# VH-VL binders against Putative uncharacterized protein F40H6.5, part 33

Target 1, 136 residues: Putative uncharacterized protein F40H6.5, of Caenorhabditis elegans (q09277r678to813)
Amino acid sequence: RMVNFANVMEVGDNITITGHIWQNASESTFNLYVGMDPKYLQSYISIHINMRWATDGIVYNYFWGMWNYQFESYSTRPFSRGLPYVLSVVRGINYYDVYGNGQFIKKFGIIGSVALHQVGAMYGYQQWNIDTVKMN
Short names: E, the ipSAE of ESMFold2; O, the ipSAE of OpenDDE; V2, 0.75 times the mean of E and O plus 0.25 times the DockQ between their complexes.

## First folded at step 26 (VH-VL; framework fv_ucenprubart)

Design xb (from wm with heavy chain S105K, light chain P95Y; at its last look DockQ between E and O 0.04; V2 from the best seeds 0.00; counts 0 for: pae O 3.2 > 2, placed apart)
Fold by ESMFold2, look of step 26:
Structure xb (fold): chain C 136 residues (1-136), chain A 126 residues (1-126), chain B 108 residues (1-108)
Amino acid sequence: as target 1 above (136 residues)
Amino acid sequence: QVQLVQSGAEVKKPGASVKVSCKASGYTFTSSYAMAWVRQAPGQGLEWMGLINPYGGSTWYAQKFQGRVTMTRDTSTSTVYMELSSLRSEDTAVYYCARGPYDSKRYEGTNWFDPWGQGTLVTVSS
Amino acid sequence: EIVLTQSPDFQSVTPKEKVTITCQASQSIRSYLLWYQQKPDQSPKLLIKYASQSFSGVPSRFSGSGSGTDFTLTINSLEAEDAATYYCQQYYSTYPLTFGGGTKVEIK
């Protein structure tokens, strides 16, 4: 599910998605994209959040023309296959705070110049449903 | 089938610039692929210089070349260019273009290059 | 930056015999390692990605192994056409991408 924001994401803004994880999920991904109308295969990703359901964690990274696997980072995952979920991502001045099912799970630092991270869209995909999307 | 064809050899004096071209064929030039430039000094190993995404023209340069290298493209001819300025004798090398995946939905298996162009010898001598 | 050290620099090998080439990284790169073959006066060709995954069209005599800092390329029965220089490349870090110094393999 793709969502273009009405405005660039500002400090303090919170994007919250809800839905459910497929019973047989192998992978579920949420990205925040730079630009107000990005081309999702080619556009920069300010934060990449990836659930690999064969493991117990969440993988975080960014995409700036190439993946940099050295900057890969991790958190625990409060989600379960076949169950509902709530994922929230809050923009800070040079970071994102990530919440899963109301629990703080990760502070992810914004890479490089903060001014370049003008986030204008999200894309959630793979083996989860996204039922609601709310930007505050 | 997929082919990268580079411009011919160049001889330059120190302080000059060189612009090497790389014409792509056999795939969609502006799709899920970017073009890297890598050089190889005579009898030496390989050195990565940078990358251009032909869609939109965004570039990433290795820090060593920042300020001296410029990469551009012409989508109408499916061609990328690498220009290196302020040449010195240490810049004598074969310069290769090489195609790599550029697809943000493919987290694993990126940053590898195939195919490579035939190479362009640039000789810098006084 | 991540330094890759290949060994040996040079190897002269009897046809049909086994060739082993090593690549050692200055820090863990997990399995983000590639192997290329470069024949004389040719451009490099990709052989193996992700340390051990053969690229399309690569003969089965080529195999890769290892993870972390220590990696090996093996040619289990050397053919005349395998005379080349072999390079490893790490793609774990993009600051910058780096290559090993190469291993030249010749036929005895």
Scores: ipSAE 0.577, ipTM 0.829, lowest interface PAE 1.5, mean pLDDT 90
Fold by OpenDDE, look of step 26:
Structure xb (fold): chain C 136 residues (1-136), chain A 126 residues (1-126), chain B 108 residues (1-108)
Amino acid sequence: as target 1 above (136 residues)
Amino acid sequence: QVQLVQSGAEVKKPGASVKVSCKASGYTFTSSYAMAWVRQAPGQGLEWMGLINPYGGSTWYAQKFQGRVTMTRDTSTSTVYMELSSLRSEDTAVYYCARGPYDSKRYEGTNWFDPWGQGTLVTVSS
Amino acid sequence: EIVLTQSPDFQSVTPKEKVTITCQASQSIRSYLLWYQQKPDQSPKLLIKYASQSFSGVPSRFSGSGSGTDFTLTINSLEAEDAATYYCQQYYSTYPLTFGGGTKVEIK
């Protein structure tokens, strides 16, 4: 589910999504895209959040249409398959803070020019539901 | 010890609404535990209604009750609410709240519930 | 939705006898099956998870078995306090979670 924001994220903005993880999910993924009208598999992904349920954690990355192992990082996963969730991403001055069910799980520093990091859309896909998307 | 204490019995007319409360204690209310609602008509089996994540208040409702059920929570009082509107005689049942499990591994499906509230009888009759 | 069919609906059993209750799923649910016990005028209590794992505090006379579509709850030697209705529940599907129709066990 691709969602274009009304405006690019600014410092202090909080993207919050809710829904539930599929009971038998193998993967659940969430991307923040640079730009206001991004193209899947083409546009720059500022935040890549990939839950691989065969493992214990969450994989994060940056990439422009392709995976970049240089920027791969990890965190704990405060979510469970088959249960509702709350995922929040807060835009800092030169970073994003990621929260899961109220728990801080990852600080994602912006790599490159901060001025070029104009996040204007999100894409959630694979095996979870996204019921609400809010930015405030 | 973990306890779920529900509000008292209700008697309602058809078309009315009922709001049942479930107060949780003995654990961190806004932790990874969810809260589900299950009802049981007299002499009948158990029926899943839905659940709520007390943190953030995200919900999932069974299709049968969508548009008619609302689950909410008050974190300051560690209380979950289930409101059912447009009541019908077939809504007469004991309504239970039940706590979802904490999954330490966080990658297994664990939709079992413990403990359960004591139940709230809701009688709908003209 | 996944339908669970329990059998039998009712049993009247003499104390110390063996009780077997079956639960059949409309499709494979692997081992994602629960058993609950509900005594008269009480809330359900969890007995078995993952088809065969006893929950904390459950007497050893209770056991669960099965995988895929066919499951069984066994009470090796029925005690008077075991008079109750037993329900299976699947949690293989995301939602909705579904229960069997229940099996009422009475003491003869």
Scores: ipSAE 0.071, ipTM 0.738, lowest interface PAE 3.2, mean pLDDT 89
ESMFold2 (binder alone), look of step 26: mean pLDDT 90; pTM 0.925

Design xc (from wm with light chain Q53K P95Y; at its last look DockQ between E and O 0.05; V2 from the best seeds 0.00; counts 0 for: pae O 9.8 > 2, placed apart)
Fold by OpenDDE, look of step 26:
Structure xc (fold): chain C 136 residues (1-136), chain A 126 residues (1-126), chain B 108 residues (1-108)
Amino acid sequence: as target 1 above (136 residues)
Amino acid sequence: QVQLVQSGAEVKKPGASVKVSCKASGYTFTSSYAMAWVRQAPGQGLEWMGLINPYGGSTWYAQKFQGRVTMTRDTSTSTVYMELSSLRSEDTAVYYCARGPYDSSRYEGTNWFDPWGQGTLVTVSS
Amino acid sequence: EIVLTQSPDFQSVTPKEKVTITCQASQSIRSYLLWYQQKPDQSPKLLIKYASKSFSGVPSRFSGSGSGTDFTLTINSLEAEDAATYYCQQYYSTYPLTFGGGTKVEIK
């Protein structure tokens, strides 16, 4: 599900999504895109959150429109298949904090161009439902 | 204090490979910093080659060096390596490692380098 | 890539004189510009970030200014120890990171 925000994220903004993970999910993925009208495989991805359910954690990457380059990192996964979830991303001055079900799970230090980190859209896909998307 | 100590000078023939090391100390190697490589030909300016994330080992290479440069790390020794293959005379330069930003647990979102290693001279000549 | 052009390439300056180095970007980089100092036979040292903010330990005689495409590094009163090559670097773009060509400052 691709969602364009009303405006780019500013410092202090919080993106919150809710839904539930599929009972037999193999992957569940969430991307934040730079810009207000992103194009799949073309637009820069500021945050890539990939839940690989064969493992116990979450894989994170930056893509910048080039999938051949990955800055990969990891965290625990506070989510469970078949259950509801709350995922939040808070924009700091030079970072993003990611929360899962109320638990802090990762801090993204903004790399590359801070000036270009104008996140204006998200894309959730694969095997989970996204019921609500809010920016506060 | 944070220190980056590089391996010694190298002399190579054209077509050979060189592997320069950079040992980091004074901070947690896999925490909040990446390592970039920047080179400087004699009497010339600075040229960014790429960077490696010690946490996981992911890399980003400048297009100019793709296919010819390989950056790796050894977390047990807090050491980053830069290997450049198919050496040419124009690869003669001082090669620097420099601590840079990383996308985890760092409260900085800028691409500046601090500190720098002392540099490693690589001379390519017939 | 964003190209940074420094001027002049070389300066020979008498101690206590004011030194001005310019850096021009091929496109606007807002304030995302760094200045480095590289003394002879040493590695570069970060001086200025965000175009005008001094890095820790940098003498007050060093200052940076500018935004957009035109930037300036100023040494108000040149000291002998300031003999070095100075480089600007932009971090507005993602990658590659790019440097200016450098300005060598020598003492007369």
Scores: ipSAE 0.007, ipTM 0.629, lowest interface PAE 9.8, mean pLDDT 86
Fold by ESMFold2, look of step 26:
Structure xc (fold): chain C 136 residues (1-136), chain A 126 residues (1-126), chain B 108 residues (1-108)
Amino acid sequence: as target 1 above (136 residues)
Amino acid sequence: QVQLVQSGAEVKKPGASVKVSCKASGYTFTSSYAMAWVRQAPGQGLEWMGLINPYGGSTWYAQKFQGRVTMTRDTSTSTVYMELSSLRSEDTAVYYCARGPYDSSRYEGTNWFDPWGQGTLVTVSS
Amino acid sequence: EIVLTQSPDFQSVTPKEKVTITCQASQSIRSYLLWYQQKPDQSPKLLIKYASKSFSGVPSRFSGSGSGTDFTLTINSLEAEDAATYYCQQYYSTYPLTFGGGTKVEIK
């Protein structure tokens, strides 16, 4: 599910998605995109949140025209296959705070020039449903 | 059949510029692919110079070449260009274009290259 | 920059024998390593990605192994058409992407 924001994401803004993980999920992904009209395969990703259900964690990175796997980082995952979930991502000055089911799970530092991370959209895809999206 | 066809060999003097072309065929030029440039000096290994995404024209240059290299594209002819300025004798090399996946939907979908063009010899001599 | 050191620089190998080529990274690159083949007067061709995953159309006699800093390309039964220079490339770090120095394989 792609959602274009009305305005760029500001410091303190919180995007929350809810839904259900597929019972047979292999991978579930949530990205925040730079720009107000991003192209799914092309645009820069300020934070990439990737759940690989064969493992017990979440993979984090960014995409700036290339993946730089040296910047990959991890957290534990409070979500389970076949169950509902709540994922929240809060923009800080030069980081994102990530919450899963109300629990803080990761502080992800923004890579490169913070001023260029003008986030204007989200896209969640692969083996989960996204039922609601809320930004405040 | 995917093909990358490059312009012919060039001989240049130190201080000049060279512009090498790479014409793509057999796939959708502005789809989920980028074009890298890699050079190979005589008797030396391969050296990555940077890449361009033909869709929007965005470029990424290796720091060593920043300020001397410019990559552009022409979507109407499915052609990418690499221009290297302020040439010196150490720039004598075969210059290759190489297609790489540019697919942010796949985590392992960048930074590997197939196919490669036939190469363009650029000789810089005084 | 991540330096890739290939060994040996050169091998002359009897047909149908096994060829082993090594690539050592100056720091861990996990499994983000590629192998290319460059035949005389030809452009490089991708053989292996992610250290061990064969690219489409690559003969099964080619295999890759390793992770971290130590990687191996193996040709299990060398054929005449395999005479080439082989290069590893890391794609773990983009500051910059780097290649090994190459290993030339000839038929004895």
Scores: ipSAE 0.636, ipTM 0.844, lowest interface PAE 1.1, mean pLDDT 91
ESMFold2 (binder alone), look of step 26: mean pLDDT 89; pTM 0.913

Design xd (from wm with heavy chain S58R; at its last read DockQ between E and O 0.42; V2 from the best seeds 0.64)
Fold by OpenDDE, fold request of step 28:
Structure xd (fold): chain C 136 residues (1-136), chain A 126 residues (1-126), chain B 108 residues (1-108)
Amino acid sequence: as target 1 above (136 residues)
Amino acid sequence: QVQLVQSGAEVKKPGASVKVSCKASGYTFTSSYAMAWVRQAPGQGLEWMGLINPYGGRTWYAQKFQGRVTMTRDTSTSTVYMELSSLRSEDTAVYYCARGPYDSSRYEGTNWFDPWGQGTLVTVSS
Amino acid sequence: EIVLTQSPDFQSVTPKEKVTITCQASQSIRSYLLWYQQKPDQSPKLLIKYASQSFSGVPSRFSGSGSGTDFTLTINSLEAEDAATYYCQQYYSTPPLTFGGGTKVEIK
């Protein structure tokens, strides 16, 4: 599900999505894109969250034209297949914090140009439902 | 069999532009792979120029070539193009297209290259 | 960008002898290193990925080792057909992808 925000996230802004992970999910991915009106596989990504359900973890990265393994990181996954989830991303001064089911799971630092981190849209895809999207 | 067939040798004057083509076959052109361009000056090493994802046409250019290189694709012919403008003598090189893996869902890939095109010699001389 | 320094630049080796080529990275690249073989008038061919994983169709006499900053390509018994220039390439920190300067191996 692609959602274009009303405006680029500012400090203090929170994006929260809810839904369900598919019972037989293989992969679930969530991207926060740089700028407005993003294009899949083209627009830069400030926050890339990739859940590979064959493992117990989540893969994180940025995407500014190429995958950079230097910035690839991992965490445990607070979600379960077949269950509801809450995913939140909070914009801090120089970071984005990601929460899963109320648990802090990842911090995305503002690295390089702040222009690479102006989040204005989201896209969740693969095997999970996104029922609600709330920005506040 | 996967093949990358490039256009023939080019001779250009300084300041001119050159457009090299790379026709891909043996695999789904817009799936699971991107195309990189790497050049090699005579007797020198390999230099990565950039890449293009044929699916969507997303490009990334090495800083050295930004503003001077344009990579495009024609999905109907499974062909990638690399155009280099404002040619200089230092641009004399064999230019290779090279296929790299790319996972569209994960945004991951373009790390190694296989196969490579046969190369296109571009000679820039006055 | 990450700089890869290969050594030696050139070596002439008798068939059946062991060949060792090194590649040193300016910073840690973990295991994200490739080796290519390029024979005269040919395109590069991928030999090794992830520092030590042989690519499909690569003879067993080729092997890669190392992690972090120091890597080695080994040909345990050189064949005449192995005369080529070998390049290392990193894909840990990208862009850009960067290559070593190459090591030319000739047969005595």
Scores: ipSAE 0.858, ipTM 0.930, lowest interface PAE 0.5, mean pLDDT 96
Fold by ESMFold2, last read:
Structure xd (fold): chain C 136 residues (1-136), chain A 126 residues (1-126), chain B 108 residues (1-108)
Amino acid sequence: as target 1 above (136 residues)
Amino acid sequence: QVQLVQSGAEVKKPGASVKVSCKASGYTFTSSYAMAWVRQAPGQGLEWMGLINPYGGRTWYAQKFQGRVTMTRDTSTSTVYMELSSLRSEDTAVYYCARGPYDSSRYEGTNWFDPWGQGTLVTVSS
Amino acid sequence: EIVLTQSPDFQSVTPKEKVTITCQASQSIRSYLLWYQQKPDQSPKLLIKYASQSFSGVPSRFSGSGSGTDFTLTINSLEAEDAATYYCQQYYSTPPLTFGGGTKVEIK
């Protein structure tokens, strides 16, 4: 569910989550939060990864106090309802590389000032379970 | 039950400042809601001025008003304020506060507003 | 900044007839459009979200449609209490949030 990091996520750091998609899943979400003391509804989101199981893709965006849909982007999804999954997110200089089940699926550019994206937590929620969380 | 009550009408001279208040009741002021300010010049449409999150007091201003507008809040009285400086005759308008959700856990959890306050007429005249 | 152009500026309509109001965006906003109602001497009230999703408590005679750049608000059978000015608002790109110029609807 929510994990607070011991240190700010740095370039090269990799967060990997594993688990299982619910058989009847409608939506599954993973966020990386700015700050070391995240407030679930209030904190800024550096990358928002949203799986809408009625479609074939993943929606990406960020949150800085107002959703801004012009920055919404997409990838295909290597995950299936009712099956195990592995999701990895790797911090680059001004982007995130996203991997699903070991395969590269998206490069998401950091929106706005990169220096302000001091990521200190993650939260995964909705219709998937998260069995393990691993940080480099 | 949710109610937004604004301060009364004001008459100002060009170059002055005005500070309009909006008192909230019927919900938790510093929780999952932000407050926008929107104005409406006589016989004209609506113009978004900015947004304040009462939890931390963070603000977002329309560029048109940047440098002239200041939005603040007082959590002890559940009140937000909008101050507009260097007033001009074209600033004559009804100024509304409007509550919107502030909920990053929902993808449609911001940028729409209900309810609105009753409005405050600010008249700028020589 | 996204410009919204509403049409017509004004309609006078007999009771029980259909009202159609259009809103055109200067660029695609997909479906990120709201409709508000402002009755005479009142503040705005939200009617429609996401181009076509009715807000809670809104009468079924109100419906929204469209996507991309062209949007429509329809009042299926006009009631006396529907005399108001109607505004569209985009929320695709922010800041700023922007509104259409309004369409005034009167009972004939």
Scores: ipSAE 0.614, ipTM 0.849, lowest interface PAE 1.5, mean pLDDT 91
ESMFold2, look of step 26: ipSAE 0.565; ipTM 0.829
ESMFold2 (binder alone), look of step 26: mean pLDDT 89; pTM 0.906
OpenDDE, look of step 26: ipSAE 0.026; ipTM 0.690
ESMFold2, fold request of step 28: ipSAE 0.525, 0.014, 0.034; ipTM 0.816, 0.595, 0.611
ESMFold2 (binder alone), fold request of step 28: mean pLDDT 89, 89, 89; pTM 0.906, 0.906, 0.911
OpenDDE, fold request of step 28: ipSAE 0.665, 0.838; ipTM 0.886, 0.916
ESMFold2, last read: ipSAE 0.553, 0.492; ipTM 0.831, 0.786
ESMFold2 (binder alone), last read: mean pLDDT 89, 89, 89; pTM 0.903, 0.907, 0.903
OpenDDE, last read: ipSAE 0.733, 0.657, 0.803; ipTM 0.902, 0.893, 0.922

Design xe (from wm with heavy chain S105K; at its last look DockQ between E and O 0.17; V2 from the best seeds 0.00; counts 0 for: pae O 8.6 > 2, placed apart)
Fold by OpenDDE, look of step 26:
Structure xe (fold): chain C 136 residues (1-136), chain A 126 residues (1-126), chain B 108 residues (1-108)
Amino acid sequence: as target 1 above (136 residues)
Amino acid sequence: QVQLVQSGAEVKKPGASVKVSCKASGYTFTSSYAMAWVRQAPGQGLEWMGLINPYGGSTWYAQKFQGRVTMTRDTSTSTVYMELSSLRSEDTAVYYCARGPYDSKRYEGTNWFDPWGQGTLVTVSS
Amino acid sequence: EIVLTQSPDFQSVTPKEKVTITCQASQSIRSYLLWYQQKPDQSPKLLIKYASQSFSGVPSRFSGSGSGTDFTLTINSLEAEDAATYYCQQYYSTPPLTFGGGTKVEIK
């Protein structure tokens, strides 16, 4: 599900998505995109969150440009297949904090120009439902 | 083996445009490699201009060249093009194409290049 | 943008001597530094990635070290064929990708 935000994220903004993980999910992925009106595989990604359900964790990646940088990191996964979830991303001054089901799970440091790092859209795809998307 | 073969030297007048080609071979053109353009003025260092993802054709240009550079690709010929308009004397340089490293997911980044094309000298003079 | 400053700009070295080239970043780039070799009238070739990992086919006399802001390329026992200009490049920062100014190594 591709969602354009009403405006680009600013410091203090919180993106919250809710839904359900598929019972037999193999992967569930969430991207934050720099700019508005993103196109899959054509737009620049700020945050990449990839749940690989064959493992017990979440793979994170950061690529400012479509093909610039490969910063992969990992965390535990507070989500379960077949259950509802809450995923939140909070924009800090030079970072994003990611929360899963109420607990902190990852901090993304912004690499490069913060001024140019304007996230204005998200894309959730693969095997999970996204029921709500809110920006607070 | 992987090869990047660029078009021949160009001589242009100020205000004109130049379009340099870079033909790739030895690998799947639309797999998971990007193509960057880097130029080098005579006796000077290397300057990154931008890059293109042959898969989808998305581009990223250095701000210095925004509005003046256009990078395109032809998947049928495995060729990338770099067009620079409104040429000025300062644009005199050897222009290189360079392949980005493999990205298995096609959406992750890379920031080093190998191999490089042989370079294309573009001379801008009145 | 992150600025890379190389030192020295030029070296004239006798064969078999040790060559050291430094690259200093304006801010920490962790280990995301590349070294390229560009011989006269040739295109650049990648030598080192991640500050210290030799690229395939690179002679063992080439080595890279450093992290954070200070990096060094070392040529242990310079060969005549090593006459070239060497460039560092960071890939920690978002575009633009930035190069050092280059260090030209000549053979005495």
Scores: ipSAE 0.013, ipTM 0.641, lowest interface PAE 8.6, mean pLDDT 87
Fold by ESMFold2, look of step 26:
Order: structure tokens, then sequence, then C-alpha cells
Structure xe (fold): chain C 136 residues (1-136), chain A 126 residues (1-126), chain B 108 residues (1-108)
């Protein structure tokens, strides 16, 4: 599910998605995109959040025309196949705080020039449903 | 089907500038891929010069070339340009354009350059 | 910036013999290593990705191995058309793009 924001995401903004993990999920992905109407194949990703259901974790990175695997980082995940979930991402000055089912799970530092991370959209895809999207 | 066709060989004097073109065909120039420039001095290895993203026009130059290199694109002709100024004899090289990265859909599958242009020889001599 | 060091700089090899080329990274790049072949007067061509996975159309005599910092390209039985310079490239930390210095393979 893609959502274009009405305005650029600001410091303090909290985007929350809810939904349901597929019983047979192999991978589930949430990205925040630079720009107000991104082309998801090529647009820059400020934070990439990737759940690989064969393991016990979440992979984090960013995309700036190429993947830079040196900046790959990891957290544990509080989500399970076949269950509902809540994912929240809070924009800080130079970081994102990530929450899963109300639990803080990751502080992800913004890579490169913070001023260039003008986030205007999200896209969640692969083996999960995204039922609600809320930003406050 | 995908092709990168570069402009012809050039002979320049020290202190001049050169502008090499790279025309892309067989894919969507602005919505798919970035373009790299790589040079190869005679008998030497490959040296990356920079990258341009035709979608937004953003550039990243190797530190060695900052201040001397400018990369631009013309979306109406699907062409990328690399201009190198203040040429010296050590800038004699074959200059290649190369397409990449591929896209953000596949996390582990797309960080390489394919295809490469045929190369443009730039000779800098008095 | 990750430095890649190739060895040897050149080899002169009798046809049908095995060729071994090494690439050493200044820090772990896991398996994010490419190998290119550049034949005389041609642009580079992709051979191997992810240290050991061949691109389509690459003859089976080419193989790659290694992980971490130490990588090897092997040509199991050298053919005349394999005379070329071979480059490694890392794609673990990009940009900048980082290439090895090259290994020239000639027919003896």
Amino acid sequence: as target 1 above (136 residues)
Amino acid sequence: QVQLVQSGAEVKKPGASVKVSCKASGYTFTSSYAMAWVRQAPGQGLEWMGLINPYGGSTWYAQKFQGRVTMTRDTSTSTVYMELSSLRSEDTAVYYCARGPYDSKRYEGTNWFDPWGQGTLVTVSS
Amino acid sequence: EIVLTQSPDFQSVTPKEKVTITCQASQSIRSYLLWYQQKPDQSPKLLIKYASQSFSGVPSRFSGSGSGTDFTLTINSLEAEDAATYYCQQYYSTPPLTFGGGTKVEIK
C-alpha cells in the first residue's frame, strides 16, 4: 500500500500502520520515500524496514540510488506470522525511532545530509496487509 | 537491446576541457537507472569518476575529480554528459559510461553496472 | 573507502591450465564482490556476482569463491579467448565504486 502525504514529514511526526501478517509470509517491507510522489523503483528511501520471516529480526537500511550494505543494521521483531501488528515510525532531527506493537525496537540514524531526507510518502508491500495508516 | 553509445575519440591540449556524451536506448532513461562514468588510462585499471541519477539529476563525484568534473543529462535525448576541465596529460584515458544501479525492489540483487558504453578515447597532448 | 588488492598483476599461462586470481579487501565485504572480464579493446563484462554466482552466458570454467576479505576467481581450463584482464569490484559499500587493480592473463 502506497500513501502520499499531504506535507513533508516533519520532526516529531509519527506514522503508524496497522494490519495483519500473512500466515505464510516470507518477507514484509515498509519504506519511507523522499519526495511527494515517488517512483518506488528509483526514488530514494530514507528508511527501509524489512522483515524476513525465516529469521528472528528486522533489517534496516536506506537507498540512495544504490544499496549500501555497510549501513545495514538489525533489530529483533515483536511480530509473528498470522497475527495483527502495529508499526510506528517517529521522525527525529537526524533519526527515526521505530516501534513494534508499542515496543521501542530501533533508533535508526539518518544517513548522509539530513536536509535531503524530505520524506513525502510511504510504501508497505509484500506478505502483510496494511489496514490503516495514520500520521499525527 | 539496451545500449549505451558514446561520442567519438577526442584529442585535446593541456588546460582544455572535454565533454563526452553517452546516449541510452532500450530502456526508460529517467525512471529506471543511474549512470556512472569510469575511466581507464592506457595499461591501467578502472577508476570511478562519478554517478548521475537521471531521475532527479543528482550527482556524486569521486573526491579526486571534484572541482573538475561536471555530469549532466538531457532527458529529451536520453543522454548523459561528462565534462572534465583543466585537462592534463594524465587524463589521457578511455572514458566509459555504465548503467546502474538497477532498482530498489530487490535488496540484494541490483548494485552493479551493466551495460557499459563502448568507451571514448580522450588524448591530452601538446 | 574499501581497498581491493588483486594478485598477481599478470600471468602468462599455457592453454588448458588452471588460472587462479585473488582479490583481498581491506575490510570484510561479506560476499558482495563482482568479477569483470575485459578483453583487449573491449569494455568490461560481468562474470560473477555475490562472490560465486555466475551471470547468464558465462562459461562453466569460470568460478568464484570466498567471503569476508579473501576472494578467488578460477578459470579451470584456460581457453585462448580467455586472454583478458580481470577486475574485482566490491558492492558492499557504495558509493564510491571500488575496483581492484586488475590481473592480466595472457596466453603463453
Scores: ipSAE 0.385, ipTM 0.740, lowest interface PAE 2.4, mean pLDDT 88
ESMFold2 (binder alone), look of step 26: mean pLDDT 89; pTM 0.905

